# VH-VL binders against UPF0166 protein aq_448, part 27

Target 1, 96 residues: UPF0166 protein aq_448, of Aquifex aeolicus (o66756)
Amino acid sequence: MKEVLMRIYSSKEENLEDYINKLFEGGIRGAVVLQGIAGFGKGREFHSEEIEVLSYELPVVIEVVEDREKLLNFLKENRETFKNCYITFERVKVWE
Below, E stands for the ipSAE of ESMFold2; O stands for the ipSAE of OpenDDE; V2 stands for 0.75 times the mean of E and O plus 0.25 times the DockQ between their complexes.

## First folded at step 10 (VH-VL)

Design k3 (from c2 with heavy chain D33G Y101E, light chain N53E; framework fv_necitumumab; at its last look DockQ between E and O 0.35; V2 from the best seeds 0.00; counts 0 for: pae E 6.9 > 2)
Fold by OpenDDE, look of step 10:
Order: structure tokens, then C-alpha cells, then sequence
Structure k3 (fold): chain C 96 residues (1-96), chain A 121 residues (1-121), chain B 107 residues (1-107)
């Protein structure tokens, strides 16, 4: 197998439930949602718990480990859902 | 098994555009997970990576050739193509198309047989 | 770009002898290193990937070692069909680059 770590960068208010549902429905083996305490992205706006009272705009990273080809085909089939996401891939070795 | 085959004119005049096509068989170019590359080799010399394209049309070119190189993919024909503009004698080479895995694998596991392109007036 | 330097340029040996080919990167490429064999009039053939993994169908007499900047391809006992040109290639950084090649010729 050729597994990769996919990271989807987003925020709490941006379609998080939809992303997780698509991953689940797509048969992806697993996903973890990580919440950042601070960050910045497009627009150069800084987001942190100190700045935002409700913390709705805090950075979120969805991490997925899955077969490379499966992920790429998944993203191909779900381009509209993830078109505005920043997504990275990293080669990983899985210990089982 | 995956097979690649280059096709195109073997002779190009200086300042014209070199155009080659690679036809893939035994596998779908529409599948994710692979880069489709062009590599050339001047007679009696080493290998130079030209660039790659993936199924979605994402490309990366060698900076040494970027200004003159364009790649395209036709998933309906299971082909990908190379264009090199403003060719000179320095572009005379055997041109190979090859497949590599993406995401840092970067090794070429399948190659075409290569096609000689000679730039001459 | 990362420059790959192979040595020696030519290696003259007899069948049955051990061949040691070197490949050096101008900076670390970690294990993103492949070896290819090319015979006259043919396309290169992948021998080794990830510095030390043999490609499918490659005889056990071929082995790769090294990491970072220094890599070695070893042919434990040369067969007549092994006399060819060998190239290393890094895929750590764009542009991907090849070494200048080592020609293994019969003595």
C-alpha cells in the first residue's frame, strides 16, 4: 500500500460537518479533526481565542491517512465540496 | 500491464514547435496517484527531466525549459502531450514519456521506447 | 537544482566481478533516490527506488544503499547483460535531476 497523510485546512464555521460526512460516505478509513489555538490564512487575518469571543473562526485541520490513489479519486469525485480547501499530502508509513 | 508509446514528427525545423504525444495503455490516465512525465536524452548524453502532468492537468516543468514547454492531458484518449516552442539544435534528443508515482516517490517505473526528434534546417 | 554526480564515469570489469557505482547529491535528498539501467537503443529501466528497494523483477545481485548525499549501487557479480549505462536520479526536490551516468563496460 502507498499511504499518505492528507491534511485539510479549514475553520469551525466552514462546512466542517459536510467534509466529515463526505469522507465517511466515501469509505475513507478514518479522519481526525484538530482545532488550532491560533492561525492565519487567506486574507492575512489572524484568528485566536484571544481575538474572537466565540472562537468560531479558529483554524481546523482534518487529518486523514489513506491509500494515495483512493484519496485522489475521492477528491476528484468531490471537487465541489473541497474546492475552497487548502489540502496537503505527505508520504507516511503505517505501523500495524 | 501499463505501456507507454511516444508519437510525433521525428524532424523539426529551428524556431518551430516540437510536438509529441504519449499514448498510455493497460491503465487509465484518469486514475489518481501518478505523474506523467517527459524526459529527454541528447545523443550520447544524459537524461533531463522536462516536466510532468497529472490526470487533472496539474503541471510542473523544469525551470530550464519552463518558458518553452507546455504539457496537456486528454483523458478521453488516454494520452498526454508535450510541446516545446522555439526549438534549436540543442533540443535534438530522444524523448521519452514515463510514469512516476506522485507524493515524493518520483521514480519512473514505466517508460516508452523513446522517439528521436532531430532539429535541423 | 540538486546536482547529482556519478563516479566513475566508466567502469571496466569482467563478468563475475563486483561492481560498485557511486552517486553523490549536492545536498541531502534523504532516501528519494532511484537507479536506472540503460542499454543501447533502449529506454532506461528502473532498478532501485527509495535508495535501497529493488524494483519488480530486478535480480538480487543488484542492491542500493545510502542516504542523504552519498549513494551506492552494487552489482555483486556482473552478468554479461549487466554491461550498460547506469543513472541515479533524485526526486526530493524539483526539478528532478539525473546523474551523468556510469558506463559499465567489459574489460
Amino acid sequence: as target 1 above (96 residues)
Amino acid sequence: QVQLQESGPGLVKPSQTLSLTCTVSGGSISSGGYYWSWIRQPPGKGLEWIGYIDYSGDTDYNPSLKSRVTMSVDTSKNQFSLKVNSVTAADTAVYYCARSEDFWSGYFDYWGQGTLVTVSS
Amino acid sequence: EIVMTQSPATLSLSPGERATLSCRASQSVYSYLAWYQQKPGQAPRLLIYDASERATGIPARFSGSGSGTDFTLTISSLEPEDFAVYYCQQSYSYPWTFGGGTKAEIK
Scores: ipSAE 0.021, ipTM 0.733, lowest interface PAE 4.9, mean pLDDT 91
Fold by ESMFold2, look of step 10:
Structure k3 (fold): chain C 96 residues (1-96), chain A 121 residues (1-121), chain B 107 residues (1-107)
Amino acid sequence: as target 1 above (96 residues)
Amino acid sequence: QVQLQESGPGLVKPSQTLSLTCTVSGGSISSGGYYWSWIRQPPGKGLEWIGYIDYSGDTDYNPSLKSRVTMSVDTSKNQFSLKVNSVTAADTAVYYCARSEDFWSGYFDYWGQGTLVTVSS
Amino acid sequence: EIVMTQSPATLSLSPGERATLSCRASQSVYSYLAWYQQKPGQAPRLLIYDASERATGIPARFSGSGSGTDFTLTISSLEPEDFAVYYCQQSYSYPWTFGGGTKAEIK
């Protein structure tokens, strides 16, 4: 396992700028924020662009591809910030 | 470097609670980054994963045992523990504690020596 | 849960021979598979992780291969200390599960 894809599932109501700033300050290679057009979570409350056009409740996913140990260190140092986020990981190979 | 050591009673009566502690040395539970698991092996049989706990106390248990097991962690003593309620003869096994990385679903790189727990009246 | 099936149950070979141990998963576990060696009265020892990566300190005669549902542990030339029980374990899906084991015996 050399490279890992991390996905942080959140919403615009979260302090998204703070998440991105911490990723940048932590020396993370890069991050992309993807906005969902509809979704629901554990509360089963449905959110969509048609309903959420004027709110921060639309789902977002922050994607990061990074070295395994670097990502582990980042998450340890920033646990309080991300403790309530739903986070998934996948091994990936980066084409060069 | 990292060493794990199980401790607890070798004999437990049916219907009682089995209680085991794993002491970690050469590493620190409080630093994070790992899952701390219990795995058991009935004599002459295979291995069964019981569950894990992390440094913050978050757990996941094997569904087959979930209703009867609890785990806890004491980072100040560098220990984690297992309780199995309402034991029967089927809970007789060698119990191992083991470590895996919490970033990935895990393979176990360090194991304790194991302790035999016999459930008998 | 994912059932791990190992074969053969017992493998009788002489030192110097090549051993081939099979592990099959009831569904794809991709490469989330480990191999362990266990001697009587001892804890399991990690041999292979991620299907094919040797753990620290494991001799080159041990190699793992496969992905998906079919996995193989190969010992290229058996040493006397290699006669033990070998377990595979998947870590793709909870609960994590082990195979029933293959016992390697001296013929």
Scores: ipSAE 0.015, ipTM 0.619, lowest interface PAE 6.9, mean pLDDT 85
ESMFold2 (binder alone), look of step 10: mean pLDDT 93; pTM 0.954

Design k4 (from c2 with heavy chain D33G S56D G57S, light chain N53D; framework fv_necitumumab; at its last look DockQ between E and O 0.26; V2 from the best seeds 0.00; counts 0 for: pae O 5.0 > 2)
Fold by OpenDDE, look of step 10:
Structure k4 (fold): chain C 96 residues (1-96), chain A 121 residues (1-121), chain B 107 residues (1-107)
Amino acid sequence: as target 1 above (96 residues)
Amino acid sequence: QVQLQESGPGLVKPSQTLSLTCTVSGGSISSGGYYWSWIRQPPGKGLEWIGYIDYDSDTDYNPSLKSRVTMSVDTSKNQFSLKVNSVTAADTAVYYCARSYDFWSGYFDYWGQGTLVTVSS
Amino acid sequence: EIVMTQSPATLSLSPGERATLSCRASQSVYSYLAWYQQKPGQAPRLLIYDASDRATGIPARFSGSGSGTDFTLTISSLEPEDFAVYYCQQSYSYPWTFGGGTKAEIK
């Protein structure tokens, strides 16, 4: 297996539930949603707990560890869902 | 600057094992983030990726050659090696070692000069 | 495996002319596409990576474009040293595969 850590950068108000559902339905082995306390994205808009009402627009990172090719196929099949997401990949070693 | 150089016998008999070594200079193979690869090119033909190995001995081989290919790395010598078992005339080619990046950035930015290996009785 | 098809097999042009080389993938490789130049007796040399990024030291006359399945290498004005064989390569999925090459020769 050639596992990678995929990070999907988004926000809470964005299609977070849809992203998680797609990952789950796609048979991805697991996903963790991390909420940032502050950040800025493609729109160069800064978001933080101090300036956001109800923190709905805070930055969110979805982390996934999965086989590289499985993730590629997953993203290919779900291109429309994730087309506006900023996604990074990092090689990881999995200890089992 | 990173340099790669292939070494090994240029003639191998059929059914024997082809063995090549790539010596890396100007950089350490113990550095992460790179795949140390072998590519071959039969005379007058195109290029075929054989496989890669990283500093941690993680490997991936072309399915067309997987059953006959073994790669290894020697960090103490800053070398990585290729073995191809049970060679035939079809394995006659110029063999290149090359460096590529990890993940999908699997383009080869540094190459050895290549070494011709001829399989003949 | 993903099959990379290059066309034309041979391109006969004169120095100063524009060269357009095509590379087609049997399925989408997104932007994970590289171009190489190979001269007789030499190893391939990386020209373009990520479909359109020029490698270090590569002249500006070389440019890559395309995404998905169709890619193009363009040499805006051929220099005598540009007559060589050019290969495309995908790194989207294993095994990494090369095209059959396009030979740019002097007319």
Scores: ipSAE 0.024, ipTM 0.744, lowest interface PAE 5.0, mean pLDDT 90
Fold by ESMFold2, look of step 10:
Structure k4 (fold): chain C 96 residues (1-96), chain A 121 residues (1-121), chain B 107 residues (1-107)
Amino acid sequence: as target 1 above (96 residues)
Amino acid sequence: QVQLQESGPGLVKPSQTLSLTCTVSGGSISSGGYYWSWIRQPPGKGLEWIGYIDYDSDTDYNPSLKSRVTMSVDTSKNQFSLKVNSVTAADTAVYYCARSYDFWSGYFDYWGQGTLVTVSS
Amino acid sequence: EIVMTQSPATLSLSPGERATLSCRASQSVYSYLAWYQQKPGQAPRLLIYDASDRATGIPARFSGSGSGTDFTLTISSLEPEDFAVYYCQQSYSYPWTFGGGTKAEIK
């Protein structure tokens, strides 16, 4: 059994609601969305709160802590939703 | 073009540790994005996945072997290794190292030539 | 663990015939299935990945189909070099598992 922290790097414009709905419906134990103050991706367009008045271009990170095998199976079951997302994983220890 | 080659002793005594190394050429383990696996095949039998290791030493092992198996990676030598403890005659097999493509497509696109390991008194 | 069952165990055919090899998973593996060819004394060679995509350099006579639990490898017209053992492998869930193999041999 291994627990991992998954981070999905997204923005409010990039189907954020669909990602959260899939996580919820897929029985993932929990998720939190963190809003970035500024950032850029591979297109190298800079986004910040001072520039993005409507905040729809601002970066967000979805964080999930879950059992590794459960999370991997979830991603494979939802390949079309997540195959083009920028996703990172790291092993974590959850305090009891 | 990526090439994999297994090396190690061909004969191991029961209760000892089987130790194999896979040397990767034409590509780099440290570049990431691939899983480096060991797979074995008893003579005349089918294939059994043993486990994988990635460039930062994250591993996953077949539950049937997990208690006896350790894998390691040495990115500076572009090698990854397998140890199987407490071997018996049932561990006699051709051992292959192989590369899996990525997370979304877990197939083995490059294989080593295989090395026969015989466990015998 | 997902058990992969291949049938038939042996397929005796002549060059030029169509070969149909079956692979069944004990649970859905969606399209996370690969096919390999293995000749005596050699390592397996990847033929098909993602159930239906041919690997680089694999002739068009090889095709894969299916999803979920039932998969088929078809060789439209057997060549002499195609007589070998064929394995399917799922990569949906750990541990990754292989089928028991189908041996294609000359009648």
Scores: ipSAE 0.300, ipTM 0.793, lowest interface PAE 3.7, mean pLDDT 88
ESMFold2 (binder alone), look of step 10: mean pLDDT 93; pTM 0.954

Design k5 (from a7 with light chain S30Y; framework fv_gevokizumab; at its last look DockQ between E and O 0.51; V2 from the best seeds 0.00; counts 0 for: pae O 7.4 > 2)
Fold by ESMFold2, look of step 10:
Structure k5 (fold): chain C 96 residues (1-96), chain A 124 residues (1-124), chain B 107 residues (1-107)
Amino acid sequence: as target 1 above (96 residues)
Amino acid sequence: QVQLQESGPGLVKPSQTLSLTCSFSGFSLSTSGMGVGWIRQPSGKGLEWLAHIDWDDDKSYNPSLKSRLTISKDTSKNQVSLKITSVTAADTAVYFCAHLDYTVEYGSGYFDYWGQGTLVTVSS
Amino acid sequence: DIQMTQSTSSLSASVGDRVTITCRASQSIYSYLSWYQQKPGKAVKLLIYDASSLQSGVPSRFSGSGSGTDYTLTISSLQQEDFATYFCQQSYSYPWTFGQGTKLEIK
């Protein structure tokens, strides 16, 4: 299958606007930002909606469903922007 | 210690199907991030990428040849096969298989280890 | 498709020379470029990946540079064992494509 779900793990204050702008400028068909209520990443610093409201460090996931080759080309064109991001890909079947 | 070895028929008549096998060791296609590709080189010419197959059975083909190519793997035997249908003299080349390692960057596409190559001649 | 052009098909040099081999892409490939060495009767050897990263086991006299559409492979002090044909390859976009090769002949 050529369709994949890409997830970019981020937070509201980390580069989020830049990531979304890059996705839009790169012609990616669409992106959805999902808010997490709690989480931690590689640094293992815990973040929770209960304590992060003022800091805007709440965890978010940017989800994109798109053609695999198009996403790979996009990431290659924007390597510096995304080179240190935690990104996962999953094969998906799209119902239309 | 990654090693790859091609095997093929040596001589094939026009219109027949060319079957190639890549046998490898030092990695497994059951391991995430591994792939095997096929590249050919006509005499005195440059290299042409044909296809590759990844650990998750994802396949990519050179579009100019896609209708004639079939790549497959047998993970338990550490083998990858390539078939080329309806061969002509233009398919005379040395055929290489080569390893892809995606563990640094998914989709990176450089071939870090190659087989010695096997010559296939299509007689007229 | 992205065409990779190595404008020099054959190049002669002496042992000890600094040699530069060039490769031009028909569009930007964002440093998704590798260099290979091919010797008669031997397996093809990866030298450089990501335009400038040296593959393990490759002598430090080899280096790569470039960006955008223009890339180079440099051999800082040519050795007799460096007689070979050198190919560039882009892995930015399918189909992955190779240059036509530059044959390096040692005088």
Scores: ipSAE 0.279, ipTM 0.796, lowest interface PAE 4.5, mean pLDDT 87
Fold by OpenDDE, look of step 10:
Structure k5 (fold): chain C 96 residues (1-96), chain A 124 residues (1-124), chain B 107 residues (1-107)
Amino acid sequence: as target 1 above (96 residues)
Amino acid sequence: QVQLQESGPGLVKPSQTLSLTCSFSGFSLSTSGMGVGWIRQPSGKGLEWLAHIDWDDDKSYNPSLKSRLTISKDTSKNQVSLKITSVTAADTAVYFCAHLDYTVEYGSGYFDYWGQGTLVTVSS
Amino acid sequence: DIQMTQSTSSLSASVGDRVTITCRASQSIYSYLSWYQQKPGKAVKLLIYDASSLQSGVPSRFSGSGSGTDYTLTISSLQQEDFATYFCQQSYSYPWTFGQGTKLEIK
């Protein structure tokens, strides 16, 4: 199995529930949502708990470890959902 | 500028192994997001995808020919090789190698630069 | 396998004409569709990728459209150098497959 770590960069303002639901419905092994304490995105605006009153625009990273081909097929089928997301792939070795 | 050039034997006898080489420049298969593919075209017919190989040495084969195909790369020489075993007259075609551009985002790919092709005739 | 069908194998047109070439997939390919131009003695040329993205260096008179199973290559004003064979190709699933080609000839 050629497994990869997929990172989906987003924010708390985005439809995170939809992303997670799509991953779940797609049969993906698992997903973890990480909240950043600070960062900047496509708009070049800096977001942090110091700036954000409700912290709703804080950076979020969804991490998924899954077979590369499965993830690629998943993204093909869910282009519309993730069209505005920044997504990266990194090779990983899973310890079993 | 990306350039690719195919080389082959021109003539191969039935049941023999056809060896093709793609020499390229303007890019490296050590660079993520790119690969090299082979496509063939029988005379007067359409194009058939055979196989491709990417920077990560990941190989994809046409299932109809997988048992007879072997693709490999030599990154240091900027070459990609394709072997086709047990050839028949049906393997007579112009063989092209082409630069494959992958988009990591959704796994899409297209061939944005092609070689001129090399004719291979299978005949007794 | 996904079959790519170009309903027109040969098309006659004149310089200046608006030309449309269609390509249909046997199932949805989600815009994973490229268009290529082939001329005798010349390297195959990529025109359009991802259904509607114009490859760098390709004249703007070429455009691609479509979604799902149906896609179209359009040449807004045919030029003399555009007489060639055009192929569509899907890269949605393996094996990648091509249409049979549409030969654009001088009327």
Scores: ipSAE 0.016, ipTM 0.714, lowest interface PAE 7.4, mean pLDDT 90
ESMFold2 (binder alone), look of step 10: mean pLDDT 91; pTM 0.935

Design k6 (from b50 with heavy chain L106Y, light chain S30Y; framework fv_gevokizumab; at its last look DockQ between E and O 0.07; V2 from the best seeds 0.00; counts 0 for: pae O 5.9 > 2, placed apart)
Fold by OpenDDE, look of step 10:
Structure k6 (fold): chain C 96 residues (1-96), chain A 122 residues (1-122), chain B 107 residues (1-107)
Amino acid sequence: as target 1 above (96 residues)
Amino acid sequence: QVQLQESGPGLVKPSQTLSLTCSFSGFSLSTSGVGVGWIRQPSGKGLEWLAHIDWDDDKSYNPSLKSRLTISKDTSKNQVSLKITSVTAADTAVYFCARIPYGEWYGYFDYWGQGTLVTVSS
Amino acid sequence: DIQMTQSTSSLSASVGDRVTITCRASQSIYSYLSWYQQKPGKAVKLLIYDASSLQSGVPSRFSGSGSGTDYTLTISSLQQEDFATYFCQQSYSYPWTFGQGTKLEIK
């Protein structure tokens, strides 16, 4: 069992379809896109549904559970696609 | 070609501080995911992980020795240093530094130095 | 701490032999297991990582297997240069720990 939870932090403004397509084409077993209600990050700008002008930049997290080596190799091969993303890893136990 | 080389005092007196330096080439600690760790081996015994440091200056220590260990890096010199305070005879060992290719997520050492013997004696 | 046990401290074999070295963890380490080769006066060499992944440049006669608490390093056909001490290491939890080693000697 070598799985980790990878989280890719992005926003709705980003080309999420490209990220999902890359993951899919890379043979990653699965990915889920979560939309945040509110958040802040780069530039210390706050994004929420309460601010109409910023509604298009709501926080988005792509979660992936996959073999850690596979994910690291995937990211190496797709550096350009994910160069502006904030990515974290967490060790997980998978129950199947 | 990845290479690591340990340097140390060879002989240290009890209660003194042991300072070790790992000089490496063929890679950089500015590279994301890369780490360097220290492992020691008493004569005729197994290996003991001491500490490691990664590209992001994140440090991990063996809990049994944490209070006596300090690891640091100089990325510009391609060096990692380890200090062990209040040494005793139990700290006599060959000390190795080794590269961790992807930090704690892999947790293995893919390249090792040849080691340097440190003897603690009065 | 997780204890890594290599029950066989020394093993005698001949060139051409199939050799198996075992390593047991005190609890499951979920394939966070590496194998190393140590020879006097030389740098320790990584052989296997993640229980069964062969390190680049390592001869294919080396292989790793196992899961849970029990792991095995196999040399399919022993060569003269393979006489050495072999260590397993877990990286599932801190502190990372090593087995006591298995010395492979010429018969």
Scores: ipSAE 0.020, ipTM 0.728, lowest interface PAE 5.9, mean pLDDT 90
Fold by ESMFold2, look of step 10:
Structure k6 (fold): chain C 96 residues (1-96), chain A 122 residues (1-122), chain B 107 residues (1-107)
Amino acid sequence: as target 1 above (96 residues)
Amino acid sequence: QVQLQESGPGLVKPSQTLSLTCSFSGFSLSTSGVGVGWIRQPSGKGLEWLAHIDWDDDKSYNPSLKSRLTISKDTSKNQVSLKITSVTAADTAVYFCARIPYGEWYGYFDYWGQGTLVTVSS
Amino acid sequence: DIQMTQSTSSLSASVGDRVTITCRASQSIYSYLSWYQQKPGKAVKLLIYDASSLQSGVPSRFSGSGSGTDYTLTISSLQQEDFATYFCQQSYSYPWTFGQGTKLEIK
């Protein structure tokens, strides 16, 4: 059995609700959305918040800890939703 | 030009360990996402996936055989090895190795060796 | 385990025929399906991956289609070199499994 941390790199405005809904409907153990305060991706468009102002284009990271095979099957089942996402995996140990 | 070639003992006695080597060229297991797998075919029968090993040394085994299988690689020699312990007549088959260009995400074999026959017989 | 069934084990056809070979999965495999050609004494050849994507170097008379549990390999105009055994394979979940094969013979 392998547990992994999956990170989906996204933005607040770009499909975030759809990703979370898909994860929930797919029976994924849980998901946490972390807000980035600055960043850029392949398009090299820099996104940063100003002091006391929140931009909907700011980067977010969706984190999921789950069984590796379950996440692989989830992504395979939802390929159209996630096929162009920047997603990383890291092996983790869960202290339970 | 991707090529793979299997080598093995040809004949193995029951209860012994079958050792197979896949030697390949035209690609490297240092390439991210690439893997090599083993598939076998008993005479006149279908294909059975056995195991594969990825560039990052991640290994997957057919659960029906997992206690008897060991897959390993030597990236510097462009070789992948498979061992099957405690062989029986049911292990008589042609054994193929094949490249998996995009790992388990796609899970298909784009280039195959010609296969090597292994017979388990007293 | 996902069982892959090719209901026809042997199929007779003539050069020039349009041939279809079917493959059914015991559950949805989401187009994680490949097709292979096997001839005696030759290495197995990948024809189709991802259900419908044609492998480089494979003649355009080969095509794949299907979704869910039902998949089809089509040869639009059979050539003499196409007489072989054809296998489907799923890679949606482990263990990856193959159909039992369909042998395409000269009528």
Scores: ipSAE 0.161, ipTM 0.765, lowest interface PAE 5.5, mean pLDDT 86
ESMFold2 (binder alone), look of step 10: mean pLDDT 92; pTM 0.945

